# Designs tried in a protein design chat: VHH binders against MCM-like protein MJ0961. Part 1

Every score and structure here is a prediction.

Target 1, 362 residues: MCM-like protein MJ0961, of Methanocaldococcus jannaschii (q58371r317to678)
Amino acid sequence: RNEELIETLNELGRKKNIIDILSNYLISQIKGYELVKKAIFLQQIKGAFKFLPDGTPLRRDSHILLITDPGIGKSTMLRRIARLFPQNAYASVTTATGGGLTAIVTREATEIGDGWVVKPGVFVRANEGTACIDELTVDKNVMKYILEAMESQTIHVNKGGINVKLPARCAVLAACNPKRGRFDRNLTVIEQIDIPAPLLSRFDLIFPLMDKPNRKSDEEIAEHILNTHIETATKDYKILGAIDIDGITVDEKLLKYYIIYARSCAYIEENQDLYLGEFDETKLIMPYLTDKAKKMIKKYYLEMRKLGEGDNPIPITARQLEAIIRIAEMHAKARLSDKVEDVDAEVAISIIDDCLKQVAYD
Unless a header shows other numbers, all headers, positions and changes below count from the first letter of the chain; Kabat numbers aren't used for antibody chains.
F, E and O stand for the ipSAE by ESMFold2-Fast, ESMFold2 and OpenDDE, each averaged over both directions (binder to target, target to binder). V2 = 0.75 x the mean of E and O + 0.25 x the DockQ between their complexes.
[cut] marks letters that were taken out.
The coordinates of atoms that the task and the answers printed are left out; those that the model quotes come from them. Centres of patches stay.

## First folded at step 5 (VHH; framework vhh_enristomig)

Design A1 (from e38 with E107T Y109F)
Fold by ESMFold2-Fast, scan of step 5:
Structure A1 (fold): chain B 362 residues (1-362), chain A 122 residues (1-122)
Amino acid sequence: as target 1 above (362 residues)
Amino acid sequence: EVQLLESGGGEVQPGGSLRLSCAASGFTFSSYAISWYRQAPGKQREWVSTIDSGGSTNYAESVKGRFTISRDNAKNTLYLQMSSLRAEDTAVYYCATEYYDILTGYTEFDYWGQGTLVTVKP
């Protein structure tokens, strides 16, 4: 029944460390990278719908960039997320065209005669989901399409009697290698990122994943990969082994239901009956910033602005403030709360601070 | 430099078969949809068939069940297998690649071959 499912999901949301547990389960094929897994998990939850006074929608999706040494498993992470939901999509820039990312218009037979037909590209297919873009830096000409799609959130087609706007409101999970194929530890991270500032600035989170010489960690990673290959040799890549969370068995299906449920943030306990899939959008309660959370976020932002007054490769602007708010809202939703509390602000600040220190301040 | 070169045309009797080929060069063949068009004497150019980069095929109603479009990405070659040919199939057949780029505006690739003549004669 849907009521029993909802009760189970609500019980999961009250479990200690549920976000850490579920994010590790989501990308269990790769050992380590707990912060990256948490950020990607939160990206799937999405932020709150917000509008400016003039009715213009604000971006609710957080964009994530992984800049990795070879062999870290970036493509494995991207393909895992692309396979999570039908609305998620994967593309490699090595094979992608501008039209393949946006839309292609071609001539075909239709029920009413021969005509032009629109074939949705990656961003349109990923509407309300995640577009996973691999090998981001291999073709500079393709980057302009990625930037424009991230900015416009719609693709307008006006050709051969077709006049339509296709929605492309999606999160972007992108991956690439450093400028010289591998990180040089004697250079700053920002010097090694081969991405124009306008495109780089669209990413809320930038994770430089360097190959660290650690024998014990390498042994653990190797063991995990070997065990994963043994398991996946007998299973569909979409199937994860079940885990136990304080007596609740969580399989891939329940994980997907939890993410969908958390996206809605729409459980109204009193005087309302909600069913998964029959959500009453008129009753949607968006995450609300508490005074304590507001003060924590404001204090951190002002401190970072003051540090940025020195000679700094990445300027701190309103974009970082908006990014912190989006991630805090995602975290509140992920624990099934309609309130953004101090714990949510603290996690969002921690994630942003870690990224900024690795890329800008070191 | 993009080039499309058709071959395989000729004279055939009604009910016969012909296979057309189109050799492509100068672009990433495997990434684009490629089409066959034809122009009969005294008529407008008409679309015949398209195969997209994923191998999905579409056909004009007049040729469905009689013509088969296929591609060989390793050889950068497009094919049109024609069967049960009729007098009304007499035309110059053209290989074409058409690409409309929505974000850059009208950056349509509109490359056409020189054509190959198919004549269905009793």
Scores: ipSAE 0.000, ipTM 0.302, lowest interface PAE 13.9, mean pLDDT 78

Design A11 (from e38 with Y100W Y106S)
Fold by ESMFold2-Fast, scan of step 5:
Structure A11 (fold): chain B 362 residues (1-362), chain A 122 residues (1-122)
Amino acid sequence: as target 1 above (362 residues)
Amino acid sequence: EVQLLESGGGEVQPGGSLRLSCAASGFTFSSYAISWYRQAPGKQREWVSTIDSGGSTNYAESVKGRFTISRDNAKNTLYLQMSSLRAEDTAVYYCATEYWDILTGSEEYDYWGQGTLVTVKP
């Protein structure tokens, strides 16, 4: 075991604003979008383990949808997350097939002769990670496979003498453009989302990202791009992208270790990155709701229900309550806590509230 | 509507070469794994070779080192370059897309062409 590494990770977890700092570092190539970056970072941390009486694991993943004007950098965000871990995967619906997303069964030569072989699709390859699905709305026929994978968390193959269940317990980070390619500010956000209700309801967080041309923000974006090119050209490769947090140098490797450690589960696979095998799987952080956090979440849920009794297009159901709980657990884990405290509930509520305000503003 | 059209078959002497083509339409060709199969008179259909969407290739042991599968995504065309042909290679050659769908599990996702005859004369 790496005792020195664990000490460093615990020290990082005690730093002020560690979640904000690390989430901005995770997607540093995009200027702004701090709340979106935080949500994506928390999505990588995953919620607490919960099991049904029969031993079936409950969903601990939050699914995120980015619906954006062109040029915002949605594809850059998705590709960054897809490259983060070997178990993460990227697919564009423009080129994806149902089998490419789930599994393909084909014939190949094997050591024992010619036989049927299962080739895992995107969701199976992204098991215990994140499936990054770009251009979600470009082909409606493909959406049914995405919904099926999100609902079942397993892909069942029964063909050519093969009968196997492949795990697909992954978070989905999806992106698309509005119905007409760009947001119309004279229409509601909901009117511009071209996604069937069953699929849309699976996303815990929906972020409508509108292009807001502004001289100052355009200057900041331009400055960021230019500075990135300068930094890339002049810095040593080994320290490229590293940041300093109160004397601790955080590079890509340490960021990955922190995320794995905060997940409370070191998923070990023989062909995965060696870093995933260095933590004891029995030492899971299983945060539980404190009374204070429970009261805060309940109060917010009841207030949302009361507002929903008006004329709001998004019904407030137990689904939103479950989403708040998952995000609060992710935040507690991200600060390396075994308790979901009021600070975690406040962050979860603020993220959900921001999303609802943008798509269901009363 | 998915359609596969094979061509390039004919008569050849032992040790000779032939190039088979399969023109595909009605689906996103570049996204699918596509295979060559063959069926000799009185025998069961056998798998010959597969190329996946990423360009990875696999071959039946009987043809490995003699046949080369390739694809041209811009032309929606699959190829099989056959060399060192033997009398045993005489068969009707079919191209097929073997995309198994978790929602249907049906043979509707296994599309076959009509085949092209290859005859290797002793």
Scores: ipSAE 0.011, ipTM 0.428, lowest interface PAE 8.9, mean pLDDT 79

Design A12 (from e38 with Y100F Y106T)
Fold by ESMFold2-Fast, scan of step 5:
Structure A12 (fold): chain B 362 residues (1-362), chain A 122 residues (1-122)
Amino acid sequence: as target 1 above (362 residues)
Amino acid sequence: EVQLLESGGGEVQPGGSLRLSCAASGFTFSSYAISWYRQAPGKQREWVSTIDSGGSTNYAESVKGRFTISRDNAKNTLYLQMSSLRAEDTAVYYCATEYFDILTGTEEYDYWGQGTLVTVKP
């Protein structure tokens, strides 16, 4: 019934550099970091929806880790994404517990007497969305719960007569500082990451963000924003100014509609919340790899395997291949295509290559 | 080893107040929900109140509005402030850590203290 909205979204998807324009608009509060913004935007689009023969869903989400010098605005980026959709959530490890991240079973008065009650944690509340985890490295005991939630994508509760599986299929956007609070340029990036290998390997993309003299204005803007924000992610509300893209006025509402449309092609009613609690996988854009894209991804993967012999602290495995495929699928969906073409593979390779270059080879 | 030690019990007149304390050791106190239970003479143990790691509280209907549960994570201590005490509040009060590791297992051990006696006498 909103044919005009659908046609506007389709026209927007045909615009040149639409992904770059929309990703910059999504996090317009921070200047620069175009590649990081693009990766975060693509993370919101999600990869192709796939199932194992037994009906178990495969991971379509890419996990992103931001390791930043102070003042860059990592918390502002995380809170912006947490506010984007109702299914997104924010937590800081400084105040979080294992149960607060997964689920808590407590006793509570009920209509029929006293009983056990399950309270969903951050990962369960972020199901089908993004869990924004700030200050990741501040508590090593909490990291084990994060790793297991990312691995299982479900939280199983069996206590007090309650036996339930809670879905926790979400993207993780995590942020932390280097081991000593700031990057030391005389040390490799990997030496400054205080994260166990099993958890670190779950992140498809790792972005080290360092202060530079020609980015002082970005730090000042980020500090101003951070110093004025005293509210939790769920209570923050920021209105983005509208932008014009070749005669199409794009405001925050249209941006959110575009993201949802790219994720699932679901019919969107203008007067309703954009919550996608009712999931229909038949509405998803299901991009398939073209022969050109397959060849490009395979060639890059094999070359990186050879170059990684003894010189790369991050092993190149099937996980990196899967990461490239997920990002290429996300890019194809973001331009409203059912085909993963050479352009999508090239973008995915460039993002992965930049991360590996900064973290592994530098 | 996990240890819980209750204190603060005693004799009070109806309408009086008492503050119970539970000192915890041997585990990461701030990470777990902790509860107060009581056992009156001739009755089974009943749940009184729970406070989770985030500070959210729940109370049994019989004590709602009269009792307040709180925690001090810096001191690894749980409190129960009891007011408007009634004869039916006479019981041994127990602190319990209802430990449940959702990601690694479905069964964990519940740890109980030795209890502290509260007697409400006319």
Scores: ipSAE 0.000, ipTM 0.314, lowest interface PAE 15.1, mean pLDDT 77

Design A13 (from e38 with Y99T)
Fold by ESMFold2-Fast, scan of step 5:
Structure A13 (fold): chain B 362 residues (1-362), chain A 122 residues (1-122)
Amino acid sequence: as target 1 above (362 residues)
Amino acid sequence: EVQLLESGGGEVQPGGSLRLSCAASGFTFSSYAISWYRQAPGKQREWVSTIDSGGSTNYAESVKGRFTISRDNAKNTLYLQMSSLRAEDTAVYYCATETYDILTGYEEYDYWGQGTLVTVKP
């Protein structure tokens, strides 16, 4: 075990505004979108691992949908997350083949003769990680397979004498453009989303990202990118791309260690890098809701149900309550806490409230 | 559109050798397993050999130790080196890739070449 690394990670978790700082650093190539960056960061942390009385595991992952004007950098965000961990994967529906998202079955060599062999797609490869799905709405037939994968958390293959279920328990970070390529600010956001209600309802968070191109904003974004890559001076040396948090130099490697440490039980060897393989979630103390957090979440949920009892396109149901709980648990884990406190509930409510009001309730 | 073109067939005496080639286009050749099949006069098609995307090979018992399958991903070409040929090896040889695309809803698609005739004359 590397005790010094664990001590450093625990110290970082106690720093003021650590989640805001790390989430902005995770996607530092894009200026602004702080709430979106925080949501994506929290998605990487995953919620608490829970079982139903019959032993069925509950969903701990939050699914995020980005609906963006062209040029916002959605593909940059998705590829950044896909490259973060070995379990993460990227696919564009536009360039996907049969095996791109789900699986393909091909004729291949076997020890007992010829046979059909299953090649795993993005959802299976992203098991226990994040599947980054770009250009979600380009093919409506593909959305049926995506919905089935998200709903069952498995890919079922029944072809060529093969009848297997492959695990596909992953978070989905999806992106698309509005129905007509760009947002029309004279229309409601929901009218511009070309996704069937069953699939849309699986996303805990929906972020409409509208572009307001102007020279000054473009210059500020360019300056931000350049400044992010300038030399950082620490202890008479300079490190490109690193940041300093109260005397702790945080680079790409330490950021990755922090996320996997917060997400799950990570194996660390004294003379090896942090283990990035499968995690033993049962060895972690999973955060539980405190009475204060429970009351805050319940109060917000009941207020939103009152607001949503009219002719709103997205009904408020138990799914939104579950989404708030998952995000609050992610936030508590991200600050290395075994308790979901009022601060965690407040952040979760703020994220959900922002999404609902932008999409459904204005 | 997938296309497979076989070449290298001909007449040979028992105990002789031939090398068959299959030029592939219209798909990512290096990502798929490719097979050789043959059809002897009056018989159904039978599998001969497969090479997977990683280079692992497998052979029908009737050709094991006599035939060698290989691939050149840079040239999108599949090969079958045939040695110690017997009268029973007389057949039309086909290059084939068989896939099922569950994403697009295609139940199955088979891509086969035109075939190349190998005749082993006593």
Scores: ipSAE 0.000, ipTM 0.230, lowest interface PAE 12.6, mean pLDDT 76

Design A16 (from e38 with I102V Y106K)
Fold by ESMFold2-Fast, scan of step 5:
Structure A16 (fold): chain B 362 residues (1-362), chain A 122 residues (1-122)
Amino acid sequence: as target 1 above (362 residues)
Amino acid sequence: EVQLLESGGGEVQPGGSLRLSCAASGFTFSSYAISWYRQAPGKQREWVSTIDSGGSTNYAESVKGRFTISRDNAKNTLYLQMSSLRAEDTAVYYCATEYYDVLTGKEEYDYWGQGTLVTVKP
C-alpha cells in the first residue's frame, strides 16, 4: 500500500542534502556537473500549479539548455531523463521535423475507408513531463517550431476532418554544441551560442559545459579504443544500483516515487498511480512565497536590472523574475515543503546568477 | 528549399507496367511520410499510396494489389511500381510530402512535385 511508502518518502525529505544526493543519483552515469544535475532534478519536480482567473495555466516548467563541448555526455543526460517516466520523451533535431516534434497526420486504411490519423510528436507525448531535445541548433526551421510549442503549450490539429486540441505543457531539456563545435576559451560564451534571442530567452537556465583537458584520462581512453579497433555502441547508460541514505535504501523505483510525490506537493491518495504521476490537482497545496523569500527575490531582480547593459542577447526582464520564482518553488517542493523560504530563494538565485554571469556578463 | 521531382511517366498499353520515381531534396527525407497522388483531367486529386518513415505502406482500394510503393533513403528517392495498368489509371502522378504544423492550427506544410504524366492507351 501507499502508507509505508509515504512515510519513507517524508523521512527522505528531511535528510540533509537530500536534493544534492538525489540529483547526483538521478544522473550518476556522468561524473561532476553537480549544479546541472540539481537543476535537471528540480526541473522534474516542476513549479507550483496555478491558473489565471480566466483558466489560462501559468508556466510551471523551467526550460534548460545545455551547450556543451563534444564528449561531455549531453545525449546521455537527455536519454536518462527521457527514460525516467512514460510522459518524458526524446528527440534529436538531426532526424526530426516540425511535425515530428508536435504531431504528424498520416493517411491510414480503416475498415470503413481511408482516413487521417494523428500521431503525437515529442511535445504532446511529453505533456506534463519533459521533452528532451538533442542537437537543438542543427536546423533553424526546427528551432522555430520548438519556440512556438514552448509559447503555445497547446497543439491544435485541424487536418483531414480531425479537429482536436492536444496539451503540450512540458519542460524542455535541450542540448547543443557551440557554433564552431567546441568552445573557444578566447571568446565569450554568448558569442558562441547560435540561437535566436526569442528562443534563447525562453530558457530559464543556460549551462555552458566545457571539456576539461586531462591527458592521463584522454590517453587511457585513446589506448582502449585503439586496442579494441571498434566504434562500439558503448553502453553509456547503466542500470543504476541502490544507494544508502542514513539507513534508507534508495533504488530507481524509490527515486521515481520521490519525484512524483514532490510534484504532488506531498499529497497522494491510496489509489493514485505514484509511479505515473497520477493525482487529483484539486487537492494539491501549492507552495507559496514567504515574505522573506519574496524580499530576497525582488532585491536580486532589481539589482540585476541595474547591472544590465544594452546590446545584450539575454535582456533582464519579468521572465527572469518568473524563472527565479519557478526554481524556488521547485526547491521547496523537492524538500517537501508547502512554503518557499529563504533557503529556496537563495538556491534559485544562486543557480540563475551563475548562469547569467557565465553567459551574459563574463 | 523542399523540392520533389517526379519522373518515369509515359505511354503504356493496357495490362502493362511503369515505374515512377520521385527525387527529394531540401529536407530530411528519411523522417517524412511521403505519398503518391494522381489527378485525371477535370477530376479532384486522388490519394494513391503512402509510405511512412518506418516503411509501413498504405494503398487506395483502387490500386491495392497492383501498385507497390517503396523508398530508398540513401538516394532520397520514392518509387511507385505500377502493374496491370488500366485506362482509369491515366493521370498526372504527383509525389507529395504532407505534414501539418499543429502548434496553433495556422500552418499546413504541403509540398508537391510538378507531376509526371501516365497515359494508358486504349
Scores: ipSAE 0.012, ipTM 0.376, lowest interface PAE 8.0, mean pLDDT 79

Design A6 (from e38 with Y106W)
Fold by ESMFold2-Fast, scan of step 5:
Structure A6 (fold): chain B 362 residues (1-362), chain A 122 residues (1-122)
Amino acid sequence: as target 1 above (362 residues)
Amino acid sequence: EVQLLESGGGEVQPGGSLRLSCAASGFTFSSYAISWYRQAPGKQREWVSTIDSGGSTNYAESVKGRFTISRDNAKNTLYLQMSSLRAEDTAVYYCATEYYDILTGWEEYDYWGQGTLVTVKP
């Protein structure tokens, strides 16, 4: 079955608009927000696994921040992603502590005497996956631990005979409300973000999701969210229904296989049923920029740097260039290619451009 | 300024009980694990018990089943209920809070109280 499964996955990767179709299927509980869904889907695929000449890993994960009006369904999106794989984790800052997010180090009696014991926190449990952090802005003291985890990607414990480095290389999908609980349409988005600049700058993508009262589409979105909450309140969570993509039936399990295959990540120990056998790790992990993609990304980056000249509070730096490259690599991987082509650059630019224009440029 | 202030110590007979309190100020008490330590005359300071921010408790083998650690986040107070006291429990009891800093392993803050003396006399 693995040969037939791999052939099916490769066939899916060749289908037109496969990324748009699969990203909408991944978060089918929420109507609309196609770019947000695509960004979250690409975040699950992860960027190229690269190292500096000294062996230091480069960041391959894009961090996403959702800033939403109440009732949009941010918690529904986060819980969906948290339940996708065993490596993914959910935490609300309303109940989380610094140690609960990173690691708790505490004294316990052992057979050989008293000792220190390490209990992995959310970021360590989410290693090689996604940490879904809800209500990001409710506790400023917790934010420093989130920033440090995102920066270091490793939690070092050196206490009482314990000397270990715990890997915490995960994507962060965070959500919060604006400063005053909901967006004021007469103010800029950045004025309504209650996050310190160092932490805010770690997010590659910031999506403001605004409610518009008395729209017919808002009624449909609200109905979808309510129905999702009703269905997820049972002990047995609702499984995604199957969809047909040009004669291929895609269900929840095949979607998960596709993501694993596109990632070329290590086997998930907790889920033996998702093992596909041998992967082409070299091809899928290390996509390279084509000349066309490189030219397109460079042109856009230089245009945005020019627009950022003056007393703008959000500077355009090498960080945005790195974010575009990372997302373009994710898109190439998501269509099962080792080449980053113009289509991948176009998608990455469109996602970054949407975020920048909503936050900093009109 | 972070302060920890222990109270409740005194003289007690073997088999007796005492309740120690530690009043905390100057930090977000509910967010940190807090421990009880003790130091007997001529001995090194030893760990007694810890309660983390989530309410999980751990105890030194010598006090398991006899001591109970608890916290009241509304009052910023840590407690140690001691029962079945032994001569070996005679010590100055300290409460302490230690930070785990992801970047350094531990924050440079290591706050200790002045201690409260517990004497178990026959």
Scores: ipSAE 0.000, ipTM 0.395, lowest interface PAE 12.1, mean pLDDT 78

Design A7 (from e38 with Y106R E107T)
Fold by ESMFold2-Fast, scan of step 5:
Structure A7 (fold): chain B 362 residues (1-362), chain A 122 residues (1-122)
Amino acid sequence: as target 1 above (362 residues)
Amino acid sequence: EVQLLESGGGEVQPGGSLRLSCAASGFTFSSYAISWYRQAPGKQREWVSTIDSGGSTNYAESVKGRFTISRDNAKNTLYLQMSSLRAEDTAVYYCATEYYDILTGRTEYDYWGQGTLVTVKP
């Protein structure tokens, strides 16, 4: 029984600004972009399990799209998250096929005879984790398969006597460049996104990251890229150092344990280096919305609905409400709470509002 | 551009041996299962052997114990060592890679070489 570790994790969850501190530590290779880092951190915590009356599970994962100017470090962010856990995966659409993302069926040796064999793709391998998809817009045919995988949460194989459904319940962290490679500040952000509306609507959060040339910032970014290049030359990727949080030393291993624990609040039974286990819905924290949080979220949603009926180019729908609720629940879980309080709603609203203002208003 | 180019065919007497090669280009050879098929005059194409990306091999019952499939990922080349050849082994031998996409219900990559003729004559 790991009682000492669990008590340390519970103590961390009670620290002021723990989510901001840990999210900055998670993606320490990039300076700034605190809201983006927080959103990505919360995505790793995952939302609450919810079910329809017929027992069908609802989506708990928030999907994030980074649309960036060259040089921002989107690939560094994606590879960092892909290396965080064994169930996370990285793929670039420049080399990916539909089956490479979902599943491939080929003729191969089997113990019970020769025939068709299923090879899991990125989405299946990223089940219960995060699929990091780089260069999302480079192939429009591949985007169709990405949309289908995100919608179904399962990959169905029916070939050569094989009839099986493979789980693909994963968060998607995707990145791309604007239509012309760089943002044009004289055009709206939405006009520069080369993604069909059905796929774009699956992303809870869309972050346009624009490059503003600054020699001092460029020097800092260059130093970070060089240091990241040196680190990625090693077989094992790691954060360069530990941080101190009010007397608690947090290193890479403790950060990973915190994320695992926050996902489930499960008792960590194994004295293994990093035991991820299988997700168990009975062990997951399912935060409930307090009345104060409900009022804050409802008020913001109604205000955005009124604004969207005007000259706003992006329609506000129930999907934005669902996104706010998911992120608020992730924030509550990240501070190890079973209650979604006003602070959680406030953070979720801030993240959604930032995205909508950047994408909707030029 | 994906290409598969077979070589090594020819005439051989019953009981003889031949080694076929298939040179692949235009795709990540090491990541795919690659197969040998053959087609005799007036017959349907039949599967002969497959080797997967991990090196596991399978053989049709008619060639088991007589043929050996192998691959060299550094050279992007597939091999078929044939021994104890019989008249019924006379066929055009094809190198093929087949990839079935479950979302579309289609074979997305169905690449075939031009073939190499093997003739077993008394």
Scores: ipSAE 0.000, ipTM 0.303, lowest interface PAE 12.4, mean pLDDT 77

Design A9 (from e38 with L103P)
Fold by ESMFold2-Fast, scan of step 5:
Structure A9 (fold): chain B 362 residues (1-362), chain A 122 residues (1-122)
Amino acid sequence: as target 1 above (362 residues)
Amino acid sequence: EVQLLESGGGEVQPGGSLRLSCAASGFTFSSYAISWYRQAPGKQREWVSTIDSGGSTNYAESVKGRFTISRDNAKNTLYLQMSSLRAEDTAVYYCATEYYDIPTGYEEYDYWGQGTLVTVKP
């Protein structure tokens, strides 16, 4: 039974424009924002597993920041991703605490009486998944804890007689508004981002989404909403229904299987439960950087570093190089390739370049 | 500054019922596990029951099936519904939370109120 599913997933991976089709299907509730949807889709695929000589795993997750005018649908996007897998999590900084994001230790009942118990926060619960952090900038103290979690990928608990390291290797999909709630077109984008440089630099992709009132666009949005209500009433509701890709019916379940399969070898249980933790390196899609892709990425990085010298609002560092590599690996995995080729590098460079030009070179 | 205020104690006959309340302030109540403890004259403090942030409950063997712990996060209040009370249940009842905020290194512990006395007449 797994063999037939795997055959279907492999066939989907060979379809033209599969990444664009699936990324639009993943967040079909929002019209437009195709590049943002593609970036979020690739974030779910994750980069290749890599290890330091001491056996420590390197970060394979790319972090995404959405800085938006009100009404764009950032919360809708975050909640969609948070509900995608059980290991994904949602938190709003308005209600979250440092412990709620990382971990707390408290005395609780156990089966044998009472004792000290670790309560995993959002980052620990989102391990191997995505932590969706809404309203990032409303509390500066909470941002410090977010930065520390992103840097360490591990939450160390050393309280109440407990000494344990909890993995927090997750992608962060964060959202916020500009400093004054809306973008001011008379100011640069960077001036309106109320995030300290150390935290901002952790995000591989920063998408400033501005609301440009347009009668035609507003009419299209209104029609979409109205049609959705009509379709719901007629039992023809398709906000996230099945789609057809050249005779293959893709529903929510098959989309989720594709993502897990592309991310790593998926063990699909007899009861249809998805495999979420066992590591089998012989079956993983671990794309290798080809010489051509390496040359393209290196050339772009050096050129951006050269252009970024001087009065640059966001310094270009090795972090940007690592970000490009991760996204190129995600794209290769998303098309079920074990090689990072020039097409993957080109897509990764295009996404990074678009973000940098909107934020750093505005 | 964590503050816990217990109420609802009193005198009751064996087999009777009482409901204790604990009003909490100074922390994000809904995020933490809260416990009931009791201390009979001349004895050490004994754990009675705990309810965690997700609503999961646990009870000491001596009260299991007779006591029910619950919480109202909107009112920052913890409850203990006691039934089939015995002379051995006579004690001062305390609600307590002992917790640590890992990112800040902050340790919040030993927080309890003045307690509320429950007397079960022999």
Scores: ipSAE 0.005, ipTM 0.315, lowest interface PAE 10.3, mean pLDDT 78

